# Ledger of designs, part 24: VH-VL binders against Myotubularin-related protein 5 (SBF1)

Target 1, 134 residues: Myotubularin-related protein 5 (SBF1), of Homo sapiens (Human) (o95248r204to337)
Amino acid sequence: SLPVSRCSVALLFRQLGITNVLSLFCAALTEHKVLFLSRSYQRLADACRGLLALLFPLRYSFTYVPILPAQLLEVLSTPTPFIIGVNAAFQAETQELLDVIVADLDGGTVTIPECVHIPPLPEPLQSQTHSVLS
Below, E stands for the ipSAE of ESMFold2; O stands for the ipSAE of OpenDDE; V2 stands for 0.75 times the mean of E and O plus 0.25 times the DockQ between their complexes.

## First folded at step 15 (VH-VL; framework fv_pimurutamab)

Design m6 (from k1 with heavy chain R105Y; at its last look DockQ between E and O 0.76; V2 from the best seeds 0.60)
Fold by OpenDDE, look of step 15:
Structure m6 (fold): chain C 134 residues (1-134), chain A 122 residues (1-122), chain B 107 residues (1-107)
Amino acid sequence: as target 1 above (134 residues)
Amino acid sequence: EVQLVESGGGLVQPGGSLRLSCAASGFTFSNYYVHWVRQAPGKGLEWLGVIYSGGNTDYGNEFTSRFTISRDNAKNSLYLQMNSLRAEDTAVYYCAREPYTKWGYPDAFDIWGQGTMVTVSS
Amino acid sequence: EIVLTQSPATLSLSPGERATLSCRASQSIRSYIHWYQQKPGQAPRLLIKYASQSFSGIPARFSGSGSGTDFTLTISSLEPEDFAVYYCHQSYSLPYTFGGGTKVEIK
């Protein structure tokens, strides 16, 4: 529902900040790999839901797994775009990923690999978004 | 010198509330995860909860409804708000630092405060 | 939650002897185990992190080993100041948990 989506989006902005969330938004739109890390499964679910909600009305058509089982960590090496959540306990296995954007929900940070280039939101959309959300 | 100093402990009646403080010196809380751990007299260590560098929190299941962890960045201080206190909450309460990496790697508690004693009794 | 079981509960030894402390997890925690020393009236002190990594400033006589579910803290030759309670701690999953502790006391 719309209320749930609003809450999820708002929570994502509170957790990661405007700049990071917009980066993730652009990353998802430009078919990049987005990995969420957290020690909280609820936090993973909410973050993935929030990002998906931001893409509305576009339908995300790539791999979407809010909570990836530890047994399926090899999925992270897929060449296709994805939005995936993984328990932070398994983050050591994710550090070898060179082309995956990693959002640490607990720490509130987003790490973009050197080889990944996310196009920024076009002006003045970026500035307006910052202004409205600030 | 890097250290943590807890304060705010004391005697409180059952059903009462108490707020503990943890002051950091020599480092900034926002660069670390910080945990609350307690120890009842003559007993072992019990994890209460954590506040991450980004400000998010997680708690032990039995503490979620009664305890709240918060931080004041300006004061470089951490707090533990305890409500509806019970006799079994009697313990020394420690704050402990967990180093933070860019990946949020779960780490050990490398710095501990000396603790503050909380006694819940009629 | 993950349960950590430490054994023995009490270990009585003399200075100069080797101390072997065990910590077993109820499920695999890979190497996300840490060891602390606590003396009476003091806060815990980190000794070993991630099963086998010595923390800065810790004497070489302290070492850790193990992976999965079985972990060991070893004190190669006990010094008088080593008589204390030792706790293992897992950071593999929430909630974080501690072992019940092993008291190393003087014989």
Scores: ipSAE 0.379, ipTM 0.821, lowest interface PAE 1.5, mean pLDDT 92
Fold by ESMFold2, look of step 15:
Structure m6 (fold): chain C 134 residues (1-134), chain A 122 residues (1-122), chain B 107 residues (1-107)
Amino acid sequence: as target 1 above (134 residues)
Amino acid sequence: EVQLVESGGGLVQPGGSLRLSCAASGFTFSNYYVHWVRQAPGKGLEWLGVIYSGGNTDYGNEFTSRFTISRDNAKNSLYLQMNSLRAEDTAVYYCAREPYTKWGYPDAFDIWGQGTMVTVSS
Amino acid sequence: EIVLTQSPATLSLSPGERATLSCRASQSIRSYIHWYQQKPGQAPRLLIKYASQSFSGIPARFSGSGSGTDFTLTISSLEPEDFAVYYCHQSYSLPYTFGGGTKVEIK
């Protein structure tokens, strides 16, 4: 529902901060690979839902797996875009992924690989967006 | 010297509240995950919960309604708010540090405080 | 919730003997098991992490082994300071849990 999606968006900003969430939003719009990590399955589900809610009214048409089981970690090597969550107990197995943007919901960080380029919002929009969201 | 020091323990009546503090020194507190663990007299260790560097918390199943973990990074301090205390909450309460490294597995607790005693008795 | 069962509850041995302490998990936890020593009136002290990795400064007589569900802490030759309670701890899945402890005492 719409009230649940607003809560998930608010949680995402609280967990990662404005700059990081905007990076994930731009990454999803430009068809990049986004991986969420957390020790909490509930936080993984909420974060994935929050990112999808930010894309509304656009429908996400690529792989969307809020909780990927450990036996399927090879999916992360696919060439296609995705939004996927993985439990942090397996996070060290994700360190060899060269083109995946990693959002650590427990540590509050987003890591963009050196080979991945995400266009930022134009400067007037970035500054105005930060002031509105602050 | 890396150190954790608990305080705020004491005698409290059933139904009462206490706020425990854990003061950190000798390391960049905001980068670490910190846990609360308790030990009833003569009993084993019981994990209560964790607060992450990002500010989220997770709790042991029995503690989510009565206990709240928080942190104040400006004061290098961790807190445990305990409400509706019962006799079975009588224990030594420890804070413990978990090393956090990017891409690492969930780790052991490398630094412990000496504990603070909470006694719940009428 | 993952239950860790330590056995024996008490191990009575003499200095110089080998101590073998067991920790069994109710489901596979891979190698996410850690061992602590606790002496009376003191906080726990980390000995071994991830089943078999010795923590810095821990004497070589302490070693750990196992994977999956069955884990062992071994003290190759007991010293007087080794008579204490030992706990295992899993960091595989929330909520994190400790075993009930094994007390190593002098015979």
Scores: ipSAE 0.715, ipTM 0.864, lowest interface PAE 1.1, mean pLDDT 89
ESMFold2 (binder alone), look of step 15: mean pLDDT 92; pTM 0.945

## First folded at step 17 (VH-VL; framework fv_pimurutamab)

Design n1 (from k1 with heavy chain Y100T T101Y; at its last look DockQ between E and O 0.87; V2 from the best seeds 0.82)
Fold by OpenDDE, look of step 17:
Structure n1 (fold): chain C 134 residues (1-134), chain A 122 residues (1-122), chain B 107 residues (1-107)
Amino acid sequence: as target 1 above (134 residues)
Amino acid sequence: EVQLVESGGGLVQPGGSLRLSCAASGFTFSNYYVHWVRQAPGKGLEWLGVIYSGGNTDYGNEFTSRFTISRDNAKNSLYLQMNSLRAEDTAVYYCAREPTYKWGRPDAFDIWGQGTMVTVSS
Amino acid sequence: EIVLTQSPATLSLSPGERATLSCRASQSIRSYIHWYQQKPGQAPRLLIKYASQSFSGIPARFSGSGSGTDFTLTISSLEPEDFAVYYCHQSYSLPYTFGGGTKVEIK
């Protein structure tokens, strides 16, 4: 599982960049809602796997759905934290997401709502992480 | 004026390689998704692949191993690298722009180039 | 992959007549269907997006309808310049696919 996890993590950094991935990492650790969007189901699965791998050895205990079926889009309205992947084609069927961090894997962007505050990594972990990954 | 212009087409032998170019004017590629679509003589349209604004790519299943889409932001140009070409790859190749809105909702192709002809023959 | 079936393959009509073109998807694609017109020696031109939304600059005689699996492009009154091949395209799921096309020709 280590090689697979390593590849997934590396891919996530390549797709979103160091800053965005660290933001998502901190978001997940601080029990925020993280939504991945992509037109590729493989990309969704890999991204979710990558984020989960970053949390090791901590076990993510909240809702984890790498590929959410269109029939279950209402789950995005849950008040509890989650890591969920959704096909970009389904976004028109989703309600307004006011408190969800959205990672657009195709666009390579992470959108953090104004009402969501993600704490930064404590120093010197922040600097060390950037140094090692750059 | 917004425009796409394909180039690089021509005659190539089976097994050969060819790189097509798509130059954009009036807009910046990095703000859009751009697709390659081809059309064999007298046939319909076939989707080849896409490069997203973030730089990722997706391909039709039959093209993943032979075709590569890339972009040069400095030149505002898109490329289609085609390897191991076959006779059935003979077609007019189009690049087409897809406008991107909120988080990449799939859209239609609103701007097309004039196409460039590729002929694979011995 | 999602298969789009267009019918009829050829539609022979006279100027002024109503043209009805069908596009059927092998599975539901919501409204992620788009229509293009192509004339000989030219690139495709976008007509209708998302099943029923007319693209900018497209004459009002072109309209689209449908949802799920069955879609229709209608030309209320054919003009001489409307004789061309029409393609439907789905952007609902990768890989993206096109229909086989309907040729609208003059009777």
Scores: ipSAE 0.885, ipTM 0.944, lowest interface PAE 0.5, mean pLDDT 94
Fold by ESMFold2, look of step 17:
Structure n1 (fold): chain C 134 residues (1-134), chain A 122 residues (1-122), chain B 107 residues (1-107)
Amino acid sequence: as target 1 above (134 residues)
Amino acid sequence: EVQLVESGGGLVQPGGSLRLSCAASGFTFSNYYVHWVRQAPGKGLEWLGVIYSGGNTDYGNEFTSRFTISRDNAKNSLYLQMNSLRAEDTAVYYCAREPTYKWGRPDAFDIWGQGTMVTVSS
Amino acid sequence: EIVLTQSPATLSLSPGERATLSCRASQSIRSYIHWYQQKPGQAPRLLIKYASQSFSGIPARFSGSGSGTDFTLTISSLEPEDFAVYYCHQSYSLPYTFGGGTKVEIK
């Protein structure tokens, strides 16, 4: 439901901060690969739901797997965009991903690989979004 | 010298509250995940919970209602708030550091404090 | 919740003997097992992490092995300072858990 989605959005901002969440939002809009890492399956599910809620009413048409099972980790090497969550116990298997944006929900950081370019939001929207969210 | 020092233990009556502190020194506290672990007299180690560098927490199943972990990175300090204390909460309470890795890979506890004793009795 | 079962509860051995300590997990934890030593009145001390990786400054006589569910800590030749309680700890899945401990004591 929409009330649960707004709670997940609020959690995402608390976990990562405004700048990081806006980077993930832009990355998802520009069809990049987004990987969430956490030791908590609930935190993974909430973060993926929160990012999807920020995209509303846009329909996300690429791979969306809030909790990727260990047997399917090779999906992370696919050339197509995704929003995927992986438990931190499998962090070692994600170390060779060169074009994946990593959001560490436990550490509160977003790492954008040097080879990935994510344009910022247009200036009026960027300023409005920061004003509303701050 | 990298160290953790617990404080705030003592005697408290059942139903009471107590706040434990853990002071960190010799490392960049804000970059590390820090845990609370307790040990009842003559018993084994029991994991209570963790606070991450991002501020989220996770707890052992029996501790989510009565115990709260927090941190103050400006003071290099970790806290454990314990409410509604019972006799079975009598233990030595340790804080323990988990070393940092890229993206928070689950690791062992490399630095432990000396512990602070909490005694819950009438 | 993942249960770690340590055996034996007590090992009575003499200095110079080999100690073999077992830790069994209730489900696969890959190699996310860690070993600690604790002497009376002291905090635990990290010995081995990720089943077999020796922590810095730990004597070579301490080694670990295993994967999946069955793990072993070996002390190849006991020194007087090795008589202590040893705990295993899993970091594979929340909530994190410890084994019940193995006390290594002087025979």
Scores: ipSAE 0.713, ipTM 0.869, lowest interface PAE 1.1, mean pLDDT 89
ESMFold2 (binder alone), look of step 17: mean pLDDT 92; pTM 0.947

Design n2 (from m3 with heavy chain T101E; at its last look DockQ between E and O 0.82; V2 from the best seeds 0.80)
Fold by OpenDDE, look of step 17:
Parts: sequence; structure tokens; C-alpha cells
Structure n2 (fold): chain C 134 residues (1-134), chain A 122 residues (1-122), chain B 107 residues (1-107)
Amino acid sequence: as target 1 above (134 residues)
Amino acid sequence: EVQLVESGGGLVQPGGSLRLSCAASGFTFSNYYVHWVRQAPGKGLEWLGVIYSGGNTDYGNEFTSRFTISRDNAKNSLYLQMNSLRAEDTAVYYCAREPWEKWGRPDAFDIWGQGTMVTVSS
Amino acid sequence: EIVLTQSPATLSLSPGERATLSCRASQSIRSYIHWYQQKPGQAPRLLIKYASQSFSGIPARFSGSGSGTDFTLTISSLEPEDFAVYYCHQSYSLPYTFGGGTKVEIK
């Protein structure tokens, strides 16, 4: 529903900041791999929901797993785009992911590998978005 | 020397509020995760919550509505705001440091403060 | 939440004896368990991290073992200063939890 989506989006901006969220938004739109990390399963679910809500009305058609079971960590090695949440306890198994954008929801940071290039939002859309959300 | 020092404890009536402080020396809070842990007299340890390096927080389920953890980077201090205090909140309150590195796994609490006593009584 | 059960609640031993303390988790926590020592009127002190890694400055007589759900803290030969309460702690998932503690007392 719209209210739930609004709350999840707002929470995502509070946790990561406008710049990082827009980066993740552009990353998802341009078919990059996005990994969310957190010690909180609720935070993972909310973050993934928030990112999907931002993509509306576009339907995300790639792999979407808000909470990835530890038994399926190998899925992170897939060559296709994804939005996946992983518990921070399993972070060690994700360190070798060189082409994955990692959003640390706990620390409030987004790490973009050197080999990954996210196109910025076109102007004036980027500036307008920043202005409206600030 | 690396040290944590809690303060602000004391006697408070039920329903009252109290703010505890945790001052760090020898290190910067923003480079670590810092937790609040309490211990009722003669009882075990109870985890209250954590503030992460970026300023986000998590709490035990029973504390989310009454307790708030915050940080002042300029003062290199951590705070625990406690509202609607109850008799069962009587305890020694510790702040404890968790080492954290990028891509690191959840770690143990390597540095503890001496604790500050909070007594909730009418 | 993950429940940590420590046993025994009290362990009565003499100096020089071997102490074996157990901590059982309600579900698998891999190796995300840590051990602390606490003496009366003092804050807890970290002994062992990640089930088996000794913390800096901790005497060699302290060791930890286990994985999954069953963990053990061993004191090979008790010194007078080792009589205290010992807590296990899990950092595998929120909320973080502690065991009820084992009191090692002098016989």
C-alpha cells in the first residue's frame, strides 16, 4: 500500500542519505547488483521494500530476495542483476563480491566497486530530486 | 589509554526520566559500535541497544519505546535517554565498545565502562 | 530471540583444578559466542571471542571451544583470581543476549 511504501522509502533515506539512496535507485534501474547488509532482518526487509517502492511504477524483474538464507549465499555469485538482503553475520562470505554494490544499513554507507559505474540521474532531474527531498 | 566512563546514574521515581552519559577517551566513537548493557543487583547481563558508527540504532524489543541512544561526536560522548522508568529498571548501566571494521563481522565487547547505578524507587 | 543456557549455575572447585563451563544456544549461532569474566563490583572483562580466540592479555589457562549450539569455556588450572562469574554472549543475531552466568566459587 502507499502508506507502507512511503514509510519504507522515508526510512531508507534516513538510514543512508539522499545521495546514497539515489545511487542505489540508479543502480537498480541500470541493472546492477545491489546487496543490503544489516544485523536486523527487519531493516533488510524495509530497505528492500523501500528501494522497490522508489522504482514504482516500474516493475523490478530481476532477482529480489529481501532476506537471503545462509544456505543460499552462492546466489550472490549470479551474473544477473539482483536486489538481495543478507544478514551482517554472513558478511565474510560476501567480501569477494567485486561487482556488487553493497549498502551497509547499520553503518549507513554504500560501497560502489571501482569496476561498477552507475550513471547519474540526468539534469535537471537530479537537482530537482535533491531539492525536493532535502 | 582507552577508557569508557558512565555517569548520570542516581535515584529516580517511577514514571520519571533519566539520561545517562558515556564519555570515551583514547578513541573516537564514530569508528566503533557502542552498546548499552545493564545488570540488576545480583542478576545477569542484559543487552539494551547499540549505536552504529553511522549513527543508526537498534534496541531490545522491550526497550524500543522507552529508551533512546544518541551520540555527540563533538563531545565524543554517548547517551541513553530512559523514560517511563520502572522499579525493574534498577540496575548498573554499562556502555561497552565493539570493534568494527568495514566488512568485519559482529564482534565482542572489548572495552567496558565502570558502570553507573540507577535506582528507581518511590 | 536466541536463548543462551549456561551450566552449571554454580561450580565449586579448589585452586589447581580444571573448570569446564557450558553454554548452549537455542539455535545455531555458528561461532558468534564470546566469554566474559566478572568479579564483584567490577565490569565484565572479555576473555574469549568467537568461541575459541583468546583476547589480548588473557592467560593461556583460559580456552574456548565449540560450534553451532554447544560451547565450552575451560580453565585448565584455577588460580585464586579466577573465582568469579562467567557469562557467554551471542552476537549472531539481534537482540543480542547473554547467558545466565556460571559462578565459579572456591570449595
Scores: ipSAE 0.829, ipTM 0.930, lowest interface PAE 0.6, mean pLDDT 94
Fold by ESMFold2, look of step 17:
Structure n2 (fold): chain C 134 residues (1-134), chain A 122 residues (1-122), chain B 107 residues (1-107)
Amino acid sequence: as target 1 above (134 residues)
Amino acid sequence: EVQLVESGGGLVQPGGSLRLSCAASGFTFSNYYVHWVRQAPGKGLEWLGVIYSGGNTDYGNEFTSRFTISRDNAKNSLYLQMNSLRAEDTAVYYCAREPWEKWGRPDAFDIWGQGTMVTVSS
Amino acid sequence: EIVLTQSPATLSLSPGERATLSCRASQSIRSYIHWYQQKPGQAPRLLIKYASQSFSGIPARFSGSGSGTDFTLTISSLEPEDFAVYYCHQSYSLPYTFGGGTKVEIK
């Protein structure tokens, strides 16, 4: 529902901060791989939902798995874009992924691999977006 | 060198409130996850919750509604706000540090404070 | 939530004897089990993490083993300072939990 979507977007900004969320937004728009990590399954689900809500009215057409079971971690190595959440109990298995952007919802950080380039929003639009979301 | 020191314990009536403090020294407090654990007299250890470096919290199943964990990184301090206290909340309350490593697994508690005693009694 | 069951509740032994302490998880926790020692009036002290990794400065007589659901702490030859209560703790899944403890006491 709309109240849940508004809460999920607000939580995403609270957990990661405006700069990090804008980076994830641009990454999703430019078809990158986004991995969320948290010890909380609820935070994983909320973060994935929040990022998807930010993309509205764009429809996300790639792999979307808010909670990936440990048995399926090989999905993280596929060549296609995704938005996926993984429990932090398995976060050590994600450290060797060279092309995956990692959002740590517990530590409040986003790690962009050096081989990944996310184009920034054009300066007038990025400043406007930052001001609206602040 | 690395220390955690709890304070703020004491005698409180049922239904009362109390705020515990945990002062950190000898390490970069803002980078670490910190937990509260309690122990009723003669009983075992009970995990209450954690606050992450990002500021989010998770609690044991029965503590979400009455207890609030917070931190002030400028003061190197962790807090536990306890409301609606009951006799069964009588315990020694410990703060405990979880080691932090990039890409590390959820870890044990390597540094503990000495504990502060909370007694809930008429 | 994951329940950790420690056995025996009390282990009565003499100095020099081998102590074997058990911790069983209600579901698989891989190796996300940690062991602590607690003496009367003191905070717990970390001994072993991730089932078998000795924490820095812990005497070699303390060792851990197991994976999945069944875990063991072994003290190869008890010293007088080893008579204490021992707890296991899982960090696999929230909420984190402790076992009920095993008291190792002088026979």
Scores: ipSAE 0.759, ipTM 0.880, lowest interface PAE 0.9, mean pLDDT 90
ESMFold2 (binder alone), look of step 17: mean pLDDT 92; pTM 0.947

Design n3 (from m3 with heavy chain S53T; at its last look DockQ between E and O 0.88; V2 from the best seeds 0.84)
Fold by ESMFold2, look of step 17:
Structure n3 (fold): chain C 134 residues (1-134), chain A 122 residues (1-122), chain B 107 residues (1-107)
Amino acid sequence: as target 1 above (134 residues)
Amino acid sequence: EVQLVESGGGLVQPGGSLRLSCAASGFTFSNYYVHWVRQAPGKGLEWLGVIYTGGNTDYGNEFTSRFTISRDNAKNSLYLQMNSLRAEDTAVYYCAREPWTKWGRPDAFDIWGQGTMVTVSS
Amino acid sequence: EIVLTQSPATLSLSPGERATLSCRASQSIRSYIHWYQQKPGQAPRLLIKYASQSFSGIPARFSGSGSGTDFTLTISSLEPEDFAVYYCHQSYSLPYTFGGGTKVEIK
C-alpha cells in the first residue's frame, strides 16, 4: 500500500532481518525511542524512510530526524519518542541511552535495553495501527 | 596466533579480472569488520573498502563499480573481486582487521596481512 | 573526502634525536586519527589510535597528540629500528583515507 517506498522497506528487511524489523515496527507503534546507527548517511536515510513507510497510513507524530547533526546530539536525551539516525562516529559523543532501542545497520543487530519491553504484534496489525496513530 | 594471509595476486592483462583471497585464523572472523587496502610501488596506502558483519559494504570513491568485497564466514575468508583492471591498479593488496567495538565505533586496523602483489601490464 | 597532509615528506635524523611528524586534516575529524609504521617489504604496524592512545606492545617513546585538524606523532629518542615510513589514517568519515607518509631516515 506504499509503492513509492518499496525500495527502502526492502533494504530495511535485508539489513536487519524480519524479526528485527518487526521489533522496530512494534517499537514505533508503541511510542518507544528508536536510534539507527551506521557509518553511511545513505543507509541511515534509507532505514528511517523504510521504517516510516512501514507505518503508513499512520501519521508518525513524534521526533523524526533521519540524520541528526553532531551539534544536536542532546536531542537523544529527550523524554519523548523518536526515530533518529546518527552516524556511528558520533555514538561516543552521546550520554547514557538507557531507554533507547539501537538498530546497528552495519552490524545487522537490534539491541533492546532491559528496561524496555516491546508488546507483541496484534492481528491484523496494519489496519488497527492507522486508527491509533491518526 | 591472530593472522591474515592474502593470496591470488599475479600478472594480469589490462581489462582482465582477478579474485584475491584473505584467509583469517586465530580469531572469530565473523565478528569483525575487514578491509582491503592497497599500495602502488613506491606510493602510499589507499583504502579500497570494508565489509561489515551485517553484510553491507562501503568503498573508496574510485572503486564502487569495478571492485566487489565479499566474505565467507564458514571459510574464515575475505575476497576482493577486481574487474576491468588497469595499469594503475598495479599494487600490493592488503587485508586488514578492525577491532570489534560495540555498535561498530570506527577504529584503526590492528592486524594486517603480508600483502599479495597484483601487476597489470600488457 | 577528507585529505590528510603529512609533513615533512622526509625527516633525516640521527639515533637519539627527537622526531616530530605532522598530519593535518582538511576538516575536523575529532580524534579519529591513527598512526602506522611501515618498514620496507612489510605490512603497516599500528602504533597509536584515536590520536593519543598507544596500541598494545608499542614502546613508550612513541606518543601522539592533537585534535580537530592538527595531529602530531612524536618519537622521543630515535632508535635504529625506528627508521621507517609513518602514515596517518582517519576513520571519521567515509571514505577512509591515509596521509601520504613521512619517511624517517638516518643521517
Scores: ipSAE 0.780, ipTM 0.892, lowest interface PAE 0.8, mean pLDDT 89
Fold by OpenDDE, look of step 18:
Structure n3 (fold): chain C 134 residues (1-134), chain A 122 residues (1-122), chain B 107 residues (1-107)
Amino acid sequence: as target 1 above (134 residues)
Amino acid sequence: EVQLVESGGGLVQPGGSLRLSCAASGFTFSNYYVHWVRQAPGKGLEWLGVIYTGGNTDYGNEFTSRFTISRDNAKNSLYLQMNSLRAEDTAVYYCAREPWTKWGRPDAFDIWGQGTMVTVSS
Amino acid sequence: EIVLTQSPATLSLSPGERATLSCRASQSIRSYIHWYQQKPGQAPRLLIKYASQSFSGIPARFSGSGSGTDFTLTISSLEPEDFAVYYCHQSYSLPYTFGGGTKVEIK
C-alpha cells in the first residue's frame, strides 16, 4: 500500500471509528452504495481514498467519484454500486435515497437504511481486526 | 434557558497566547456545530472556524496555523486557543451555535454569546 | 472564498418608512444566506435564515427574499428599535463569510 493510502485509512478510522469503517468496508465489498457527506472537499477526498485503500488488493470496479459536482447529482440515482463524495450543502438532493449508506464525516456517523443488509465479517476475523486496529 | 457565555478575554502582548472559553447551558453542546466569530472595533463580522459534532474542525485560511478550536463535552464547553497574537487580532470574540440537522446541512447561527474582548497591544 | 457585498453601506430613514437592504454574492449560493441584526454593544441576532425563513420571535415586519446571488432584507415599517447594523452571512461553502453590513440610521 502507498504511504498516502495508509494516512487516508488511518484518518478514516479516526473520523468514523473502527465499527463504522468496517461496516463501510463490508458494504463496498458486497456491492452496496456508499455516500460520503462533508462540508470539506478535502475530507471527502480523503475518506473515499481511505475506503478504496482498504479494499486493496481488490480493484473497485464500480462508480467511484470522490467529489461529485453539483451538476451530476442525478448519478446518485444509479442502480449500480458506488463510492461517492458529496458536499453537505447538497444534502437535500440526497435525502430521497433509500438504499444508500450515508457516512457523515462531519458528524462522525454512518447511517445504514433498513432495506440495506451488510453482512458482518466472519468471526473471529471481525474481533481480531477490531483488536488489532484498537 | 439556552445560552452561550464566552470568557478568557483580556490584554495580551503581541506574540502572546490566549485561550478563550465558551460555556453552553440549556442544551448539549455536542449535539450542535459551534463556531467562533470575531469583530474588530467598529468593523464587521469575521468567521474564524467551526467544530463539528464528530470532532472535526475547519478554519478560515488565515487562522489555521495560529488558532485551534477544541471542546470538552464533560464541561459542555468550547475553546479557542490563539497563538502568535497580533495587533489586528484585537476584537470581540463570539461563539455561536449552529443547529444540527441530519447529515449536517449548513444552517444559520441561532444562538450567540455576549462576546469576550481581546486586546493585543504592547 | 465567496464575497458578500451589502448595499447601501448606510441607510438613513425615518420611523415608519420601508427599508430595503441588499446582499450580493460573488457566486451562486442557492438559498444559503442568513440575516443578522446587531445593536451597539450587543451580539448579533438572527432574523432570517435561508433567504426567506423568519426566525422564531422575529417581528413580521422583517422579511427576506432572493436566490442565487441577489438577496434582499426588507423592513416594512421601521420601528425605533430597528435602527442597527444588519449583516448577511453565507453558509454555502467554506470558509463562511459575512457581508460588510448595512447601517440603518435615523434620518
Scores: ipSAE 0.890, ipTM 0.945, lowest interface PAE 0.5, mean pLDDT 94
ESMFold2 (binder alone), look of step 17: mean pLDDT 93; pTM 0.951
OpenDDE, look of step 17: ipSAE 0.888; ipTM 0.945
ESMFold2, look of step 18: ipSAE 0.763; ipTM 0.884
ESMFold2 (binder alone), look of step 18: mean pLDDT 93; pTM 0.951

